# VH-VL binders against Exosome complex component Csl4 (csl4), part 15

Target 1, 189 residues: Exosome complex component Csl4 (csl4), of Saccharolobus solfataricus (q980j9)
Amino acid sequence: MRTQGELTLPGEELAVIEEFMTGDGTYEQNGIVRAAVVGKIFYDMLNRKSNVLGFKKIIFQHLKKAKYVIGIVNSIKEDSALVSIVGIEERGLASPISAYLHISQISNKKINNVTDAIKIGDVIKAKLLSYTFPLALTIKMKDLGVIYARCSRCGYLLIKQDENNLKCQRCGNIEQRKIGSYMVKKGGN
Key: E = the ipSAE of ESMFold2; O = the ipSAE of OpenDDE; V2 = 0.75 times the mean of E and O plus 0.25 times the DockQ between their complexes.

## First folded at step 6 (VH-VL; framework fv_benmelstobart)

Design e3 (from b4 with light chain L94W; at its last look DockQ between E and O 0.69; V2 from the best seeds 0.00; counts 0 for: pae E 3.7 > 2)
Fold by OpenDDE, look of step 6:
Formats: sequence, C-alpha cells, structure tokens
Structure e3 (fold): chain C 189 residues (1-189), chain A 118 residues (1-118), chain B 107 residues (1-107)
Amino acid sequence: as target 1 above (189 residues)
Amino acid sequence: QITLKESGPTLVKPTQTLTLTCTVSGFSLSTSGVHWIRQPPGKALEWLGVIYWNDDKDYNAAFMSRLTITKDNSKNQVVLTMNNMDPVDTATYYCAHDFSWEYYFDYWGQGTLVTVSS
Amino acid sequence: DIQMTQSPSSLSASVGDRVTITCKASQDISNYVAWYQQKPGKAPKLLIYDASNLETGVPDRFSGSGYGTDFTFTISSLQPEDIATYFCQQYDNWPLTFGQGTKLEIK
C-alpha cells in the first residue's frame, strides 16, 4: 500500500482489491487498484476504497489568476514529468497540487530527454496551460524553469554558471537545466 | 503565537453600516489570509469572506453587495464593512486565520457580539 | 451552495461512552471536511481537517472518517471536558459552509 497523500500517476498501483476497492480516479486491473488520473492518494478506511484526489474547487480561481506556480519535480518519464505544485506565486501550499509537464512544454527548442532539462527534486517556476485536472504546466518562457537544484553527485546546491548550466561549488560538477529565475546565490542556500 | 482579536461597535441600528477590525499577531498579513465568519446566537456558523495576502478577496455571494473587506499590513489589521444592517445580522463575528491556502480555520478571534437593534 | 446536514442536532451521553456525529454533504466534496469543537462563549476549535487528520494537540480520542458525501466524527471515550457543540465544515467549494451543529451533553 502507498502512503496517504502521496502523489500518483495514471497506471500506478495503489492497492490490491482485497484490501481496498476502487474509488474516485481509480480502476481495477487483474486484482490491482490503479490510479486513473494524476493526483493525491486517499484511502477511505471506512468504505475501504482507494481514491485519487483532485484539487479543491476553491483553488481553481486562484490558479487561474496566478502569474506562476512553484513546483517540485517528483518523477520523470520518457515524455513527461510529475510535478507537485507547492506554491502559487509567493504563497506556499500546505497541500501540494498535482500537475504534469510534457516534454513539449519545456523549451521552444527541441528537447531530446526530459532529464536534460529537469531532474527529480528540482524546484521549478512554471505557468499553467490548462485548468482541468490534472493540471498541465509549461516552462517555455525565459523566466520559467528550474529555480533551485542540487548537485546530482554530492547533493550540494547548484549555482548558475550560464544560461543552460548549473555548477556545484562543492565538487565542481556542471549540469544542464532549463533554467528560469534561478534563486540560489553564490555561497548561499 | 498566532492571535486574532475583533474590535468595534457592538450595537448597530438598522440600515447602518457595521465596521469591525481584526487585529492580528504572530503572523503577517503580507503572507497570510484572514477570514470573517459570523454566528447568530444559538445557530450555525456562516462564512462571510476572506482577504488574502495579496489583497485579493472572496466574498460569500449572499453578502457580496454589502460586504467589503480591507487590510492594512503595517497595522496588522483587517477591516470588515457591512452595509444596511438588519436585526437578522445580529451575531457573533469572528475573524479567523487562513494557513497556506487551506480553508479550515486553525486560529480564531474570541469573537465580538454585534446586536442590530433600533 | 453545498449543504452540510449534521446529525443529530443534540446528543446526551455518559462519560466513557462512544459518541458518533454524522455530516452529510449535498454533493461530493472528497475529503475536504473539518470538524470543530465550540464551548459556550468561546470560538470554535479545530479538531479534524481533511476528514480524518487530527489537529496538533488534539487528544486521540477524537477522530474523523468519510469521503464523498458521508462523514463521521467520533469520540471514542467521552470525557467531561468534551461538553460542547460540534460543527462540520466543507471547504471544497464556495461558499464555505458549516453544519448546523451537534450539542453534546453529559448525563
């Protein structure tokens, strides 16, 4: 069984049918309850159902008005990434909102791999393309993209070296990212 | 420690305007929202509206025509203005804290009873 | 508006009893329900959020469950200090709405 509140992508396993039945945003396949949509997992202990939650309707209008959102990259597939929106503009969310970023929405230039532009754990500044759940994001704009990243080698915070590269001050590792308004300053956190 | 405190007139005549002030402490109005909620004596709670950190507002449609919420970040104050008060508006008025876009209320003011009577 | 129908309106129980309060939403609101305790002359106190999450500092005798339209608030063992009115609240859609309340007394 997965963790309550955990983000899930379509097709991922949530539970076995003997433990939990299908609920909202889920389907059963070969005795396994799987997510049908992107969202947060909610196990209804009373009715023994697995659900995938969307976002609160009241948040909808705020998302529509938002100039940008802040998200954390949770997982990456071949052509997309799962992103947890953890902030709307300057205000953080207590409960993250699930969104996805398609490879086509990373850059105006052709990107061969999602991992060439973003990595798991990266914090990104993005805009919403759609307002239906699951939310679609874009980071095509110049100021959108990775704003916080850690070194894949040593875990230290990276600093901006140039338009497309981040450098680790600890180990010297250089990594490519679709860099937005990068927030990590030299010698800072 | 987060605290909220309502202040203002406790007696309003019919057709007059109610003005209440919520003074907050323990958090900044530039980073948090404040809600107004009222409760008629012996009755259920009723949500009135909210003002967000960025000065945006949402109102209960039932009161939108006569309700205004404003704030002064420098004074840590949120102001509720409700026009054309009626005896039916007699209630304890609360301001409440909003945490990170959550719309349940973890901190409340003590409330102030406002009586509308001629 | 989303109506939250709370039941019962009043309840009397003995110390140590299990107490159950129900809240029914007029439409599916997922798990976006909070429960409050309100003692006489005091503001409501948050006990449960997101249907089943216990607020920090709240005794574990309090619990919540449910999803969709039917929600339950439970006190596993009623204590004298639990005398109060309890309210459910939805925060799925505008406007935010509350149940009518359940007045809990001890025999």
Scores: ipSAE 0.568, ipTM 0.862, lowest interface PAE 1.0, mean pLDDT 93
Fold by ESMFold2, look of step 6:
Parts: structure tokens; C-alpha cells; sequence
Structure e3 (fold): chain C 189 residues (1-189), chain A 118 residues (1-118), chain B 107 residues (1-107)
């Protein structure tokens, strides 16, 4: 089992079924209880259930009014990405909120694969399209998209080079992204 | 050190408007929310509303027709205005700090008792 | 509105006793419950947040548990300075609401 209150990603093992049964935000697969959503782990010792905590219903009003949210890309599928919302505008959240980004919402330009535009671990600036689970995101607008990324080869911070390219100063690797208002830029415009 | 202090009148006549001021220190009104909560004598606490760092507000629906919360960041003050006071509004009024998005209260003012009677 | 029903309304106990207070929410609120201590003439003091997390500087004889609708607050060994009114608060949904309180006294 894991630590009470620890953050978890979908699919991670939380317990074996003999220890704790499934609860909110979890599912069972071959005797293993796994997280179904991003969130904090909560083991209910009274009922012996594993839970992943949901977000406060109060937060919907803030999401509805938000001009943008900040998220971290958790996983990527053929036509979508799972994103953890970690901030509403300039303020961080105590508990991340799960959302999803469909390939059709990434760019006004046609793209072939989600991974051509974003990668796991990227920090993105996005706008919400829906306020019911699963929350849907878009990064189509010009200021939306990847705002912080690390090099897939060496882990060093990537610097914005131009409209679509990021460059690693350490190893010289060049990677493409749908770039938003990127946090670190090479001098000049 | 975070502190909050309520000030204003202790006696108000029915139908009058109550104005209370919460003076804060140890944090910025541009970074945190301030809530107003009251406690009628011998009864449970009642949440009235909140003003956020960006001047947005949320009010308890039961009071929203009579209630206004404003602030002045330069004076470190949050102001509660409640119209058409009634004897049922007699209570101790508190302002309280909420770091951000938590909605439980780590710091409270001392409270000020407001009595509504003729 | 989410009603927080607290039990008992008053309690008399001896120093050293284990004291248990409960709150029941009218709807599932996950773990979004805080517990406060209020001494006469004083502002409430936060003891516990998120049902079971102890606020900084609060003695470890205080604890909380629960998830969903049923929440428990416990003082493991009552001390003379623990005489106060204790109440719960939910913060899952608007409006924020409080339990009516439990007045704790020494026998």
C-alpha cells in the first residue's frame, strides 16, 4: 500500500484487494486496486476501502470563471491526453483536478499525432470546454499550449526557439510542440 | 504574523444598515481571501460571504439581497455592509482568513458583538 | 444547503477520559470537514482539517476520522484545558455550514 494523502496518477497500484477494497476514484484489476483518476490517496480504515479524493464542488465556480488553467500532461493516448489541472490562472490548487485534451483541441493546424504537439510531463496553459467530469480542455488559441517542457533526451530545460520548436541548450536536441506563452525564451523575437 | 480585527458599532436599530470593518495585517488582500462569519447567541456559526484577492465575491444566498463585501487593498481593510438589520441579526461577527481555495479558516479576528434592538 | 448534525449537544467527562464527538453530513462531502475548538468569549481555533489532518501546534491527543457523511472527533485523554465547545464545518459545497456544537465540561 501507499502513503495516506500521497498524490497518485491513473493506473497506479494503491493496494491488493485483500488489504483494501475499491472505493471512490478506484477500480480493481486482477486483485489489484488501482487509481482511476488523479488525486490524493485516502485509505478508509473503517470500511477498508481505497479512495482517490475528488475535488470540492465549490471549485466549479472558479473553473467556470477562469480565463485559463495550468496543467501537467499525465498520459497520452492515440487521440487524447490526460491532464492534471494544478492551477487556476496564477493560483495553485491544493488538490489537482483531472481533465482531458482531445487531439482536435490542440491546434488550428492539422496534426497527425498528439505526441507531435505535447509530451508527458509538459506544463500547458489551457482553457476549459466543460465543467462536468471528465473535464475537457482546449489549447487551440495562440497563447495556449506548452509553456514549460524538459528535453526528452537529457531532462534539461527546453528554450523556445521559434513558433513550433524548443531547443535543449545542454545536448542540442530540437523538439516540436504546440507552444503557448512559453516561460523561457531565447533572446530576441 | 497574520492578524484580523473587526471594528464598528455594537448597537444598531432595526431597519438600519450595519457597517463593519476588518483590518488585516501579516498578509496581503491581493493574495488571500477574507470571509465574514457570524454567531448568533447560543446558535451555530453562519457563513456570510467572502471577497477574493481579485475582488470577486461569493455570498450566502440567505443574505445576498442585503449583503455587500468590499475591500481597500491600500488600507488593508475589508468592509461588511448589511442593510435592513433585524433583531434576528444580533450576533458576534468575525472576519477570517482563508489561504486560497481551502474554505476552512486558519486565522480569525476576535469578533465584535452587534446587538440589533431599539 | 448541507446540514451538519452534531452529537452530542453537551457532554460531561472526567480528566483522562476518552471523548468522542460525531458529525453527520446530509450529503456525501468526501473528507471536506474541519473541526474547531471555541472557548467562551474567544474566536474559534482550528484543530483538524480534511477530516483527519492535525493543524500545526495542536496536541496529538486530538484526532479526527471519517469519509462521506459520518465524521468523528476524538480527545484521547481529556485535559482540564480542553473544556470548550467543539464544532465541525463542511467545505465541500456552498454555503459553508457548521455543526451546532458540543459543549464539553468536566464532571
Amino acid sequence: as target 1 above (189 residues)
Amino acid sequence: QITLKESGPTLVKPTQTLTLTCTVSGFSLSTSGVHWIRQPPGKALEWLGVIYWNDDKDYNAAFMSRLTITKDNSKNQVVLTMNNMDPVDTATYYCAHDFSWEYYFDYWGQGTLVTVSS
Amino acid sequence: DIQMTQSPSSLSASVGDRVTITCKASQDISNYVAWYQQKPGKAPKLLIYDASNLETGVPDRFSGSGYGTDFTFTISSLQPEDIATYFCQQYDNWPLTFGQGTKLEIK
Scores: ipSAE 0.231, ipTM 0.664, lowest interface PAE 3.7, mean pLDDT 86
ESMFold2 (binder alone), look of step 6: mean pLDDT 93; pTM 0.941

Design e4 (from b4 with heavy chain G33A; at its last look DockQ between E and O 0.64; V2 from the best seeds 0.00; counts 0 for: pae E 2.7 > 2)
Fold by OpenDDE, look of step 6:
Structure e4 (fold): chain C 189 residues (1-189), chain A 118 residues (1-118), chain B 107 residues (1-107)
Amino acid sequence: as target 1 above (189 residues)
Amino acid sequence: QITLKESGPTLVKPTQTLTLTCTVSGFSLSTSAVHWIRQPPGKALEWLGVIYWNDDKDYNAAFMSRLTITKDNSKNQVVLTMNNMDPVDTATYYCAHDFSWEYYFDYWGQGTLVTVSS
Amino acid sequence: DIQMTQSPSSLSASVGDRVTITCKASQDISNYVAWYQQKPGKAPKLLIYDASNLETGVPDRFSGSGYGTDFTFTISSLQPEDIATYFCQQYDNLPLTFGQGTKLEIK
């Protein structure tokens, strides 16, 4: 069983039907309850149902007015990434909102792999592409994309080397990203 | 420690305007939202409205025509103005803290009873 | 507006008893429900949020459950200090709305 409040993508396993039945945003396949939508997992202990939560309708109205959101890349699949929205513009969210980023919304240029542009743990600046579930993001604009990233080798914060590359100040590793308004300064954070 | 405190007139005549001030401490109005909630004696709580850190506002439609919420970040004060008060508006008025976008209230003022009477 | 129908309006129980309060929403509100305790002359105190999460510092005899439209608040073993009025609240959509309240007394 997954963790309560954990973010999930469509198709992911939430529980077995012997323990929890299908609830909102879920479906059953071969005795397994799976997520049908992007969201947070909520196990209803009273009714023994697995649910995938969207967002508060109130927050949705604010999202529609937002110029940008800040998200953390939570997981990556072949053609998409799960992003946890942790901020609306300059204000953080106590309860993250789930969204997804399709590979087609990463760059105007063709990208072969999502991991060529973003990695798990990256902080990205993005805009909402649509206002229907599941929430879709775009980082195609020049100022959108990765704004914080850590070295995949040593974990140290990366600094911007050029338009598409970040460099580790500690180990010298260079990594490619779809870089937005990158925020990490040399010698600091 | 987060604290909120309501202040203002406790007696208002019908048709007059109520002005209440919520003074906050322990947090900044530039980072948090403040809500106004009232409770008639012996009755349920009623949400009036909210002012966010970015000065945006949401009002209960039932009061939108006569309710205004403003704030002064430098003074740590939120002001509620309600026009055309009626005896039915007699209630304890609370301001409450909302961190981020949660919309449940972890901190409340002590409340101030406002009586509308001629 | 979303109506929160709370039941019962009042109840009396003995110390040590299990107490259950219910709240029914007029529409599906997922888990966006909070429960408050209000003692006479005091402001409400947050006990439960997101239907089942216990607020920090709140005794674990308090609990919440439910999803969608039916929600339950429970005190596993009633204590003398639990005499108060309890309210549910939804925060799925504006305007925020509360239940009518449940006045809890000890026999």
Scores: ipSAE 0.599, ipTM 0.865, lowest interface PAE 0.8, mean pLDDT 93
Fold by ESMFold2, look of step 6:
Structure e4 (fold): chain C 189 residues (1-189), chain A 118 residues (1-118), chain B 107 residues (1-107)
Amino acid sequence: as target 1 above (189 residues)
Amino acid sequence: QITLKESGPTLVKPTQTLTLTCTVSGFSLSTSAVHWIRQPPGKALEWLGVIYWNDDKDYNAAFMSRLTITKDNSKNQVVLTMNNMDPVDTATYYCAHDFSWEYYFDYWGQGTLVTVSS
Amino acid sequence: DIQMTQSPSSLSASVGDRVTITCKASQDISNYVAWYQQKPGKAPKLLIYDASNLETGVPDRFSGSGYGTDFTFTISSLQPEDIATYFCQQYDNLPLTFGQGTKLEIK
């Protein structure tokens, strides 16, 4: 088993099924209990269950009122991305919340691949589509999308060059994103 | 160094309005929330409500009809107003700091006992 | 509203004794429980948050456990300075609610 209270990412091994059953925020795959969501690990020693703690029900009320959330792209699958919500508007969360971004919710323009529009590690500004677990996101609106990204080749900060392109000031690499209200523009901080 | 201090009257007549002020230091009201909690003598603590950094509020439904929480960020003050006081409202009133949607409290004021009697 | 039912209401124990206090929530609140110590005329002091996390500066003889609806607070070896009222608080949902308290006395 892992350390009680440790942060985990979706898909990480928490226990073998013979030692701990599945609980909140977990699933079983090939005899292994894995995290289904981002969050803190909690082993219920009495009932022998592995849990990944969600968020207080109070936080759900703040999500319902929010104009937008801030997330970090955690992983990318063929037609979707897993996003860790790290903030509600300007306020950071103590514990990240898992959310899901489907390719159909990325842009009003047709895109072929999720990675044509967002990449792992990108910071995005998004809206919630639903208020039931699992949380679903959209970045289709003009101000939503990638707001901060690093160059995939050299790791330096990308700056916005135009509507769809970011440029690395160090190596000159140009990358496409579905760009929202980007934090760093040409000629500014 | 986060501190909170409640001030206001210690004796109030039935039907009158109570006004208590929480003066804060060591944090900004524009970045943290402040809660009001009371404790009747010999009884459990009762949460009254919260005012957040953006002036949004949540109130306990049991008190909502006669309770108002306001603040002035520039004066570092949070104000509790409770109408139509009754002897059952006799309690020690506390304000408490909430840093980041934690909803548990490591920083409390010392509390002020408010007695409601004629 | 979530009720927090605390047991016992009062307790007498000797220095060095193990002391156990329980809280039961009226519904599943995950691990969102805090425990406080309150001495006469003073504000509550936070001891434990998230059911089992010890607040900074709190002695190791204090501990907490539980998940869901059943929560336990323990003093492993009672000290004279531990005379106080102890109570739990849930913070899963509003309104925030508190146990009625356990008054701890030395025999």
Scores: ipSAE 0.582, ipTM 0.827, lowest interface PAE 1.6, mean pLDDT 90
ESMFold2 (binder alone), look of step 6: mean pLDDT 93; pTM 0.946
ESMFold2, look of step 7: ipSAE 0.425; ipTM 0.761
ESMFold2 (binder alone), look of step 7: mean pLDDT 93; pTM 0.946
OpenDDE, look of step 7: ipSAE 0.511; ipTM 0.836

Design e5 (from b4 with heavy chain T31D, light chain E55Q; at its last look DockQ between E and O 0.32; V2 from the best seeds 0.00; counts 0 for: pae E 6.5 > 2)
Fold by OpenDDE, look of step 6:
Structure e5 (fold): chain C 189 residues (1-189), chain A 118 residues (1-118), chain B 107 residues (1-107)
Amino acid sequence: as target 1 above (189 residues)
Amino acid sequence: QITLKESGPTLVKPTQTLTLTCTVSGFSLSDSGVHWIRQPPGKALEWLGVIYWNDDKDYNAAFMSRLTITKDNSKNQVVLTMNNMDPVDTATYYCAHDFSWEYYFDYWGQGTLVTVSS
Amino acid sequence: DIQMTQSPSSLSASVGDRVTITCKASQDISNYVAWYQQKPGKAPKLLIYDASNLQTGVPDRFSGSGYGTDFTFTISSLQPEDIATYFCQQYDNLPLTFGQGTKLEIK
C-alpha cells in the first residue's frame, strides 16, 4: 500500500480491492485499484476506499496561488499557442482550463516561429501571467517549457539530448524544443 | 517564525468604517496570502476574505459590498476596511496565514475585539 | 455556501475519556476539512488538516477521520489541558466555512 498523502500519477497502483474499494479519482483493473488522475492519495479507512484528490472546486483560487501549471499544447497559431491547463503544480485538474501562450513569452531569445519551441501535443510547465480569462502563460524561465514530448515521426516519447534538443529513442529523430524540467527518462516514462 | 498581529480601533460607531491592520513577520506578503476571519462573542468563526501574494483578492459574498482588503508588501501589512459597521459586526477579528496550497490556517494573529456601539 | 453542521454543541467528559465530535458537510467535500482548538481568549489552533492529518506538534491523542460529508474528530484520552472549543472547517470551496463549534468541558 502507498503512503497517505503521497502524490500519484494516473495508472499507478494504490491498493487491491480486497483492502480498499475504488473511490474518487480511481478505477479498478484486474482487482487492483489504480489512480485515474494526478493527485494525492487519500485512503478512507472508515469506508475502505482509495481516493486520489485533485483540485478542489475553487480552482481559480488555486491558480492565484500556483507557482506553475502543467498544460497541453492544443493548437498553434502564427504568434501564439492555445494551451489546456491540466494541472496546477503537482495536482491534476478534473477539467482542463484554456490558456494562451504568446510567442513573446516563450523565450528571452527571439523566436521566429512558435513551432520551433513547442508543438501540438507537448506537455509544458508554465507560469501564469494573468489570473483572469483569457489566461496568459509564460515559459521564459529556464525550468519552464516542454516537459513531455513525443516524436513527430513515430510518436514515441522523446528524451532530452541537450538544452534545446530532444531525441527519439525509437527512430533517432532529433527535435528542437524550449525544454523545461523534462520528465522523460531513458528507457521509458 | 511566522507571526501575525492585528491592530486598529477597538470601538467603532454604527455606520462608521472599520480599518484594521495586520502586521506580519516570518514570511513575505509577496509570497503568501493573508486571510481575515472574525468571530462574534460566543459564536462561530466567519471567513471574510483573502488577499493573495499577487494582490488578488477573494471576499465572502456576504461582505463584498462593504469589505476591502489591501496590502503593502514593503511594510508587511495587510489592511481590512469594512464600511457601514453595525452592532452585529461586533466580533474578534483575526488575520491568518494559510498553509501553502490549501485554505486552512496554520498561523493566526491573537485577534482584536472590535465593538460596534453608539 | 457549504454548511458545516457540528455536533454536539457542548459536552462534558472526564479525564481519560474518549471524546468524539462530528461534523457534517452539506455536500461532498472530499477530505478538505480542518479541525481547530480554541481556548478562551485565544486564537484557534490548527490540530487536524485534510480530515485526518495531524498537525506538527499536536499530541497524537487527537485524530480525525472521514471523507465526503461525514467527519469525526476524536480525543482518545481527554486531558485537563484539552478544555476548549473545537471547530471544524471546510476548504473545498469559497467561502470558507466553519462548524458551530463544540465546547468541551471536563467533569
Scores: ipSAE 0.371, ipTM 0.797, lowest interface PAE 1.9, mean pLDDT 92
Fold by ESMFold2, look of step 6:
Structure e5 (fold): chain C 189 residues (1-189), chain A 118 residues (1-118), chain B 107 residues (1-107)
Amino acid sequence: as target 1 above (189 residues)
Amino acid sequence: QITLKESGPTLVKPTQTLTLTCTVSGFSLSDSGVHWIRQPPGKALEWLGVIYWNDDKDYNAAFMSRLTITKDNSKNQVVLTMNNMDPVDTATYYCAHDFSWEYYFDYWGQGTLVTVSS
Amino acid sequence: DIQMTQSPSSLSASVGDRVTITCKASQDISNYVAWYQQKPGKAPKLLIYDASNLQTGVPDRFSGSGYGTDFTFTISSLQPEDIATYFCQQYDNLPLTFGQGTKLEIK
C-alpha cells in the first residue's frame, strides 16, 4: 500500500484488489488497483476503497484569477507531461496541485517530442487552460516555459545562452528547452 | 511560536460598528491567511471571512454587506470591521491561522466576547 | 452552503468507554473534514484533519474516518480530561461550516 496523501500519476499501482477496491479516480487491472487520473492518494479505510483526489475547491478561485502558475515537471509520457503546481504567481503552495501539459500546448512551433522542450525536474511558468479536474496547462506564450533547470549530466545549474539553449556551468553541456522568463542568465564578463 | 490575540471593545450598542484587531506573531501576514470566526453563546461556530497574504479576501455571503477585513503587514495586525451591529451578533469572536490554504485551523486566538446591547 | 449535521447533540459515557460521534454533509465533500475539541471558555483545538489524520500532539485514542458525506469521530477509551464539546468542520467549499457540536459528559 502507498502512503496516504502521496501524489500519483495515471497507471501507477495503488493496491491489490483484495486489500482495497476501486474508488474515485481509480480502476482495476488484473487484480491491481491503479490510478486513473493525477492526484493525491486517499485510502478509505471504512469502505476499503482506493481513491485519487483532486485539490480543494476553495483554491480554485485563486487559480481562476492567476496570471500564471509555477510547476515542476514530474513525469513525461508519450504526448504529455505531468506537472506538480507548486506556486500561484508569487505564493508557494504547501500541497502541490496536479496538472498536465499536452504536447500541442508547448510551443507555437511544431515539436516532435515532449522531451525536445522540457525535461523531468524542470521548473516551468505556465498558464491554466482549464479550471476543473483534470487541470490543463499551456506554455505556448513567449514568457511561459522553462524558467529554471539543472543539467541532465551533472545536476548543476543551467544558464540561458540564447532563445532555445541552456548551458551547464559545471560541464559545458548544452541543452534545448522551450525557455520562458528564465531566472538565471549568463553572468557578467 | 505562533500566537494570535483579539482586542477591541467588549460592549457595543445596536447599530454601531464593531472593530476588532487580531495581533499575530510567529508568522508573517505575507505568508498566511487569517480568518475571523465567531461563536454565539450555545451555538455553532460561524465563519465570517478570510484575508489572504496578497490582500485578497473571501467573505461569508450572510455577512458580506456589513463586513470588512483588512490588514497591516508591518504591524502584524488584521482588522475586522462589522457595521450595524444587532443583539443577535453577540458572540465570542476569534481570529485563526490558515498557513497552507488548508482551511482548517491549528492556531486560534483566545477569543473575545462581544456583547451587543443598549 | 454545505450543512454539517452532527449526532448525537449530547452524550454521557463512563471513563474507559468507546464513544462515537457522526457528521453528515449535505453534499459530497470528499475527505475535507476536521474535528475539534472545545472546552468551556476556550478556543477550539484541532484533533483530526482530512477525515482521518491525527494532528501532532493529539493522543492516539482519538480517530476519524469517512469519505463523501458520512464521517465518524471516535474516542477509543474515554478519559476524564476528554469532557468537552466536539464538532466537525467541512472545508470543501466556502463558506466554511461547522457542525452544531456534541456535548460529551462523564456519567
Scores: ipSAE 0.039, ipTM 0.631, lowest interface PAE 6.5, mean pLDDT 86
ESMFold2 (binder alone), look of step 6: mean pLDDT 93; pTM 0.946

Design e6 (from b4 with heavy chain N54D, light chain E55Q; at its last look DockQ between E and O 0.79; V2 from the best seeds 0.00; counts 0 for: pae E 3.8 > 2)
Fold by ESMFold2, look of step 6:
Structure e6 (fold): chain C 189 residues (1-189), chain A 118 residues (1-118), chain B 107 residues (1-107)
Amino acid sequence: as target 1 above (189 residues)
Amino acid sequence: QITLKESGPTLVKPTQTLTLTCTVSGFSLSTSGVHWIRQPPGKALEWLGVIYWDDDKDYNAAFMSRLTITKDNSKNQVVLTMNNMDPVDTATYYCAHDFSWEYYFDYWGQGTLVTVSS
Amino acid sequence: DIQMTQSPSSLSASVGDRVTITCKASQDISNYVAWYQQKPGKAPKLLIYDASNLQTGVPDRFSGSGYGTDFTFTISSLQPEDIATYFCQQYDNLPLTFGQGTKLEIK
């Protein structure tokens, strides 16, 4: 059994069916209860069910009105990325909301791989595309995309160099992203 | 550190308008919402509404025809206005803070009893 | 609107007893329940949020459980200072709604 309230990704094992049955946001595969969506784990000890929580319905109404959300890229798969929404506009969330970003929603330019445009740990500015659970994001629009990133080589913060490139000011590494309203600029050179 | 305090009249005549002020400290109204909640004597709490940091509002439908919530960020004040008061509106009125967008309340004002009678 | 039906409406118990209070929601509200303690003439005090999470500074004799529609609040060993009214609140949907309360008294 995992820790109550822990963040989980789709496909992760939560319990064996003999201990806890399937509940909201979970499915069974060969006697194992697994997360069906990204979210927080909640074990219902009274009914012995494993759940992955989405979000309060109240919060969904505010998401519908938001101009943008702030997310952190948690993982990347062949055709998509899993994102944890940590803010609605400039306001942080105590309980992050799980969403996904499909490769077709990253850029108007053709990209071959998700990793050509975003990386794990990137902070992105995105818009809610889907109003059905699980939530879908887009970063195709102007000013959406990566707004803060760290160098994959040395971990130091990256500075925007041009429209598609970020540069590590410590080691000189250059990395490509779908860049949004990037937060960190050196202010000249 | 975080405090809320309700102030205003304690006696209101039927049909008159109630105006209550919640004065806050320890947080900014430009970053947090404030809710109004009342408790009639011996009865359950009733949620009235909320004003958010961006002046957006949600009201309980049961009260929204006579309820207005406003604020002044620079004065740290949130104002409840309720028209056409009736004796059934007699209650203790609270303001409460929702720091985390969770819609449960860690910080409450002390409450003010408002009596509606002729 | 979501109704929160709380039981019992009152109860009395001895110091050291285990006390259990229940709330039932009129529809599935996931785990979005908070529990409050209210003493006469005072504002409510938050004890538990998200059905089972203990608020900072609240003694661990207080606990909560449940998911969906059925929720339980427990005091594992009643203390003299626990005399109060206890009530639940749902926050899955607006309007926010509260249970009618359980008055707890010491025998």
Scores: ipSAE 0.301, ipTM 0.719, lowest interface PAE 3.8, mean pLDDT 87
Fold by OpenDDE, look of step 6:
Structure e6 (fold): chain C 189 residues (1-189), chain A 118 residues (1-118), chain B 107 residues (1-107)
Amino acid sequence: as target 1 above (189 residues)
Amino acid sequence: QITLKESGPTLVKPTQTLTLTCTVSGFSLSTSGVHWIRQPPGKALEWLGVIYWDDDKDYNAAFMSRLTITKDNSKNQVVLTMNNMDPVDTATYYCAHDFSWEYYFDYWGQGTLVTVSS
Amino acid sequence: DIQMTQSPSSLSASVGDRVTITCKASQDISNYVAWYQQKPGKAPKLLIYDASNLQTGVPDRFSGSGYGTDFTFTISSLQPEDIATYFCQQYDNLPLTFGQGTKLEIK
């Protein structure tokens, strides 16, 4: 069983059917309850159902008006990433909203691997492409992309070296990212 | 500590306009939204509307034609204006704080009873 | 609009009793339900949010459960200070709506 409140992508296992039945945003396959949509896992202990929460409709209305959102990369698959929207423009969300970023929406240039552009833990500035669930993001625009990232080697905050590379001031490691309006200053953020 | 306090007239004549002010402390109106909620005596709560941190607003459609919410961030004040008041509008009016983008209310003003009577 | 039908309208119980209040939504609202306690002459106090999360500082004798359309608020052991009117609220969609309330008294 997964953790309550954890973000999930379609197809991921949530529970076995003997423990929890299918709920909203889920389906059963071979005795396994799986997520049908991108969302937040909610186990209904009373009715013994696994649910994937979408969004509050009222929040969605604000998302449609938003110029940009701030998200954290939670997981990466071969052709997509799961992103937790943690802010709408300058205002943070108390409860993150799940979205996904397809590899085709990372850059106007062809990208071979999602991990060449973003990594787990990165904070990204993005825009919504769709207004139906699951929410799709894009970072193709120049000002969109990674705005905060930490060194994969030592964990120190990276600084922008050039248009596509971030450098660790601590260990000197250089990493490639689809960089947006990068916010980390020299010496810290 | 977050606090909200409603102020304004407690008696309004029918057809007149109600103006209430919510003064907030402990948070900034530039980062948080404020809601207006009323409660007729002995009855259920009724949501009126909200003004968000970016000055955007949402109103209950039942009151949209006669309700306006504004704010002054520098004064930490939110103002409710409701036109064409009727005795049925007699209620305790509350302003309430929302946390981030949540729409439940963790902090309330003490409320102000507004009576509409000739 | 989403209607929240609260039951019962009034309830009388003894100290130490288990108290249960129900709220039914007119449509699926996931877990976007809050519960409030309102004492006479006071503003509502948030007790539960997201259907089952206890607000900070609230005694653990209070609890909430439910998902979709049926929600339950429970006081495991009623205390004298719990005399109040209790309300449910949905915040899945605008306009925000409240239940009719349950007036709780002690025998």
Scores: ipSAE 0.441, ipTM 0.820, lowest interface PAE 1.3, mean pLDDT 92
ESMFold2 (binder alone), look of step 6: mean pLDDT 93; pTM 0.947

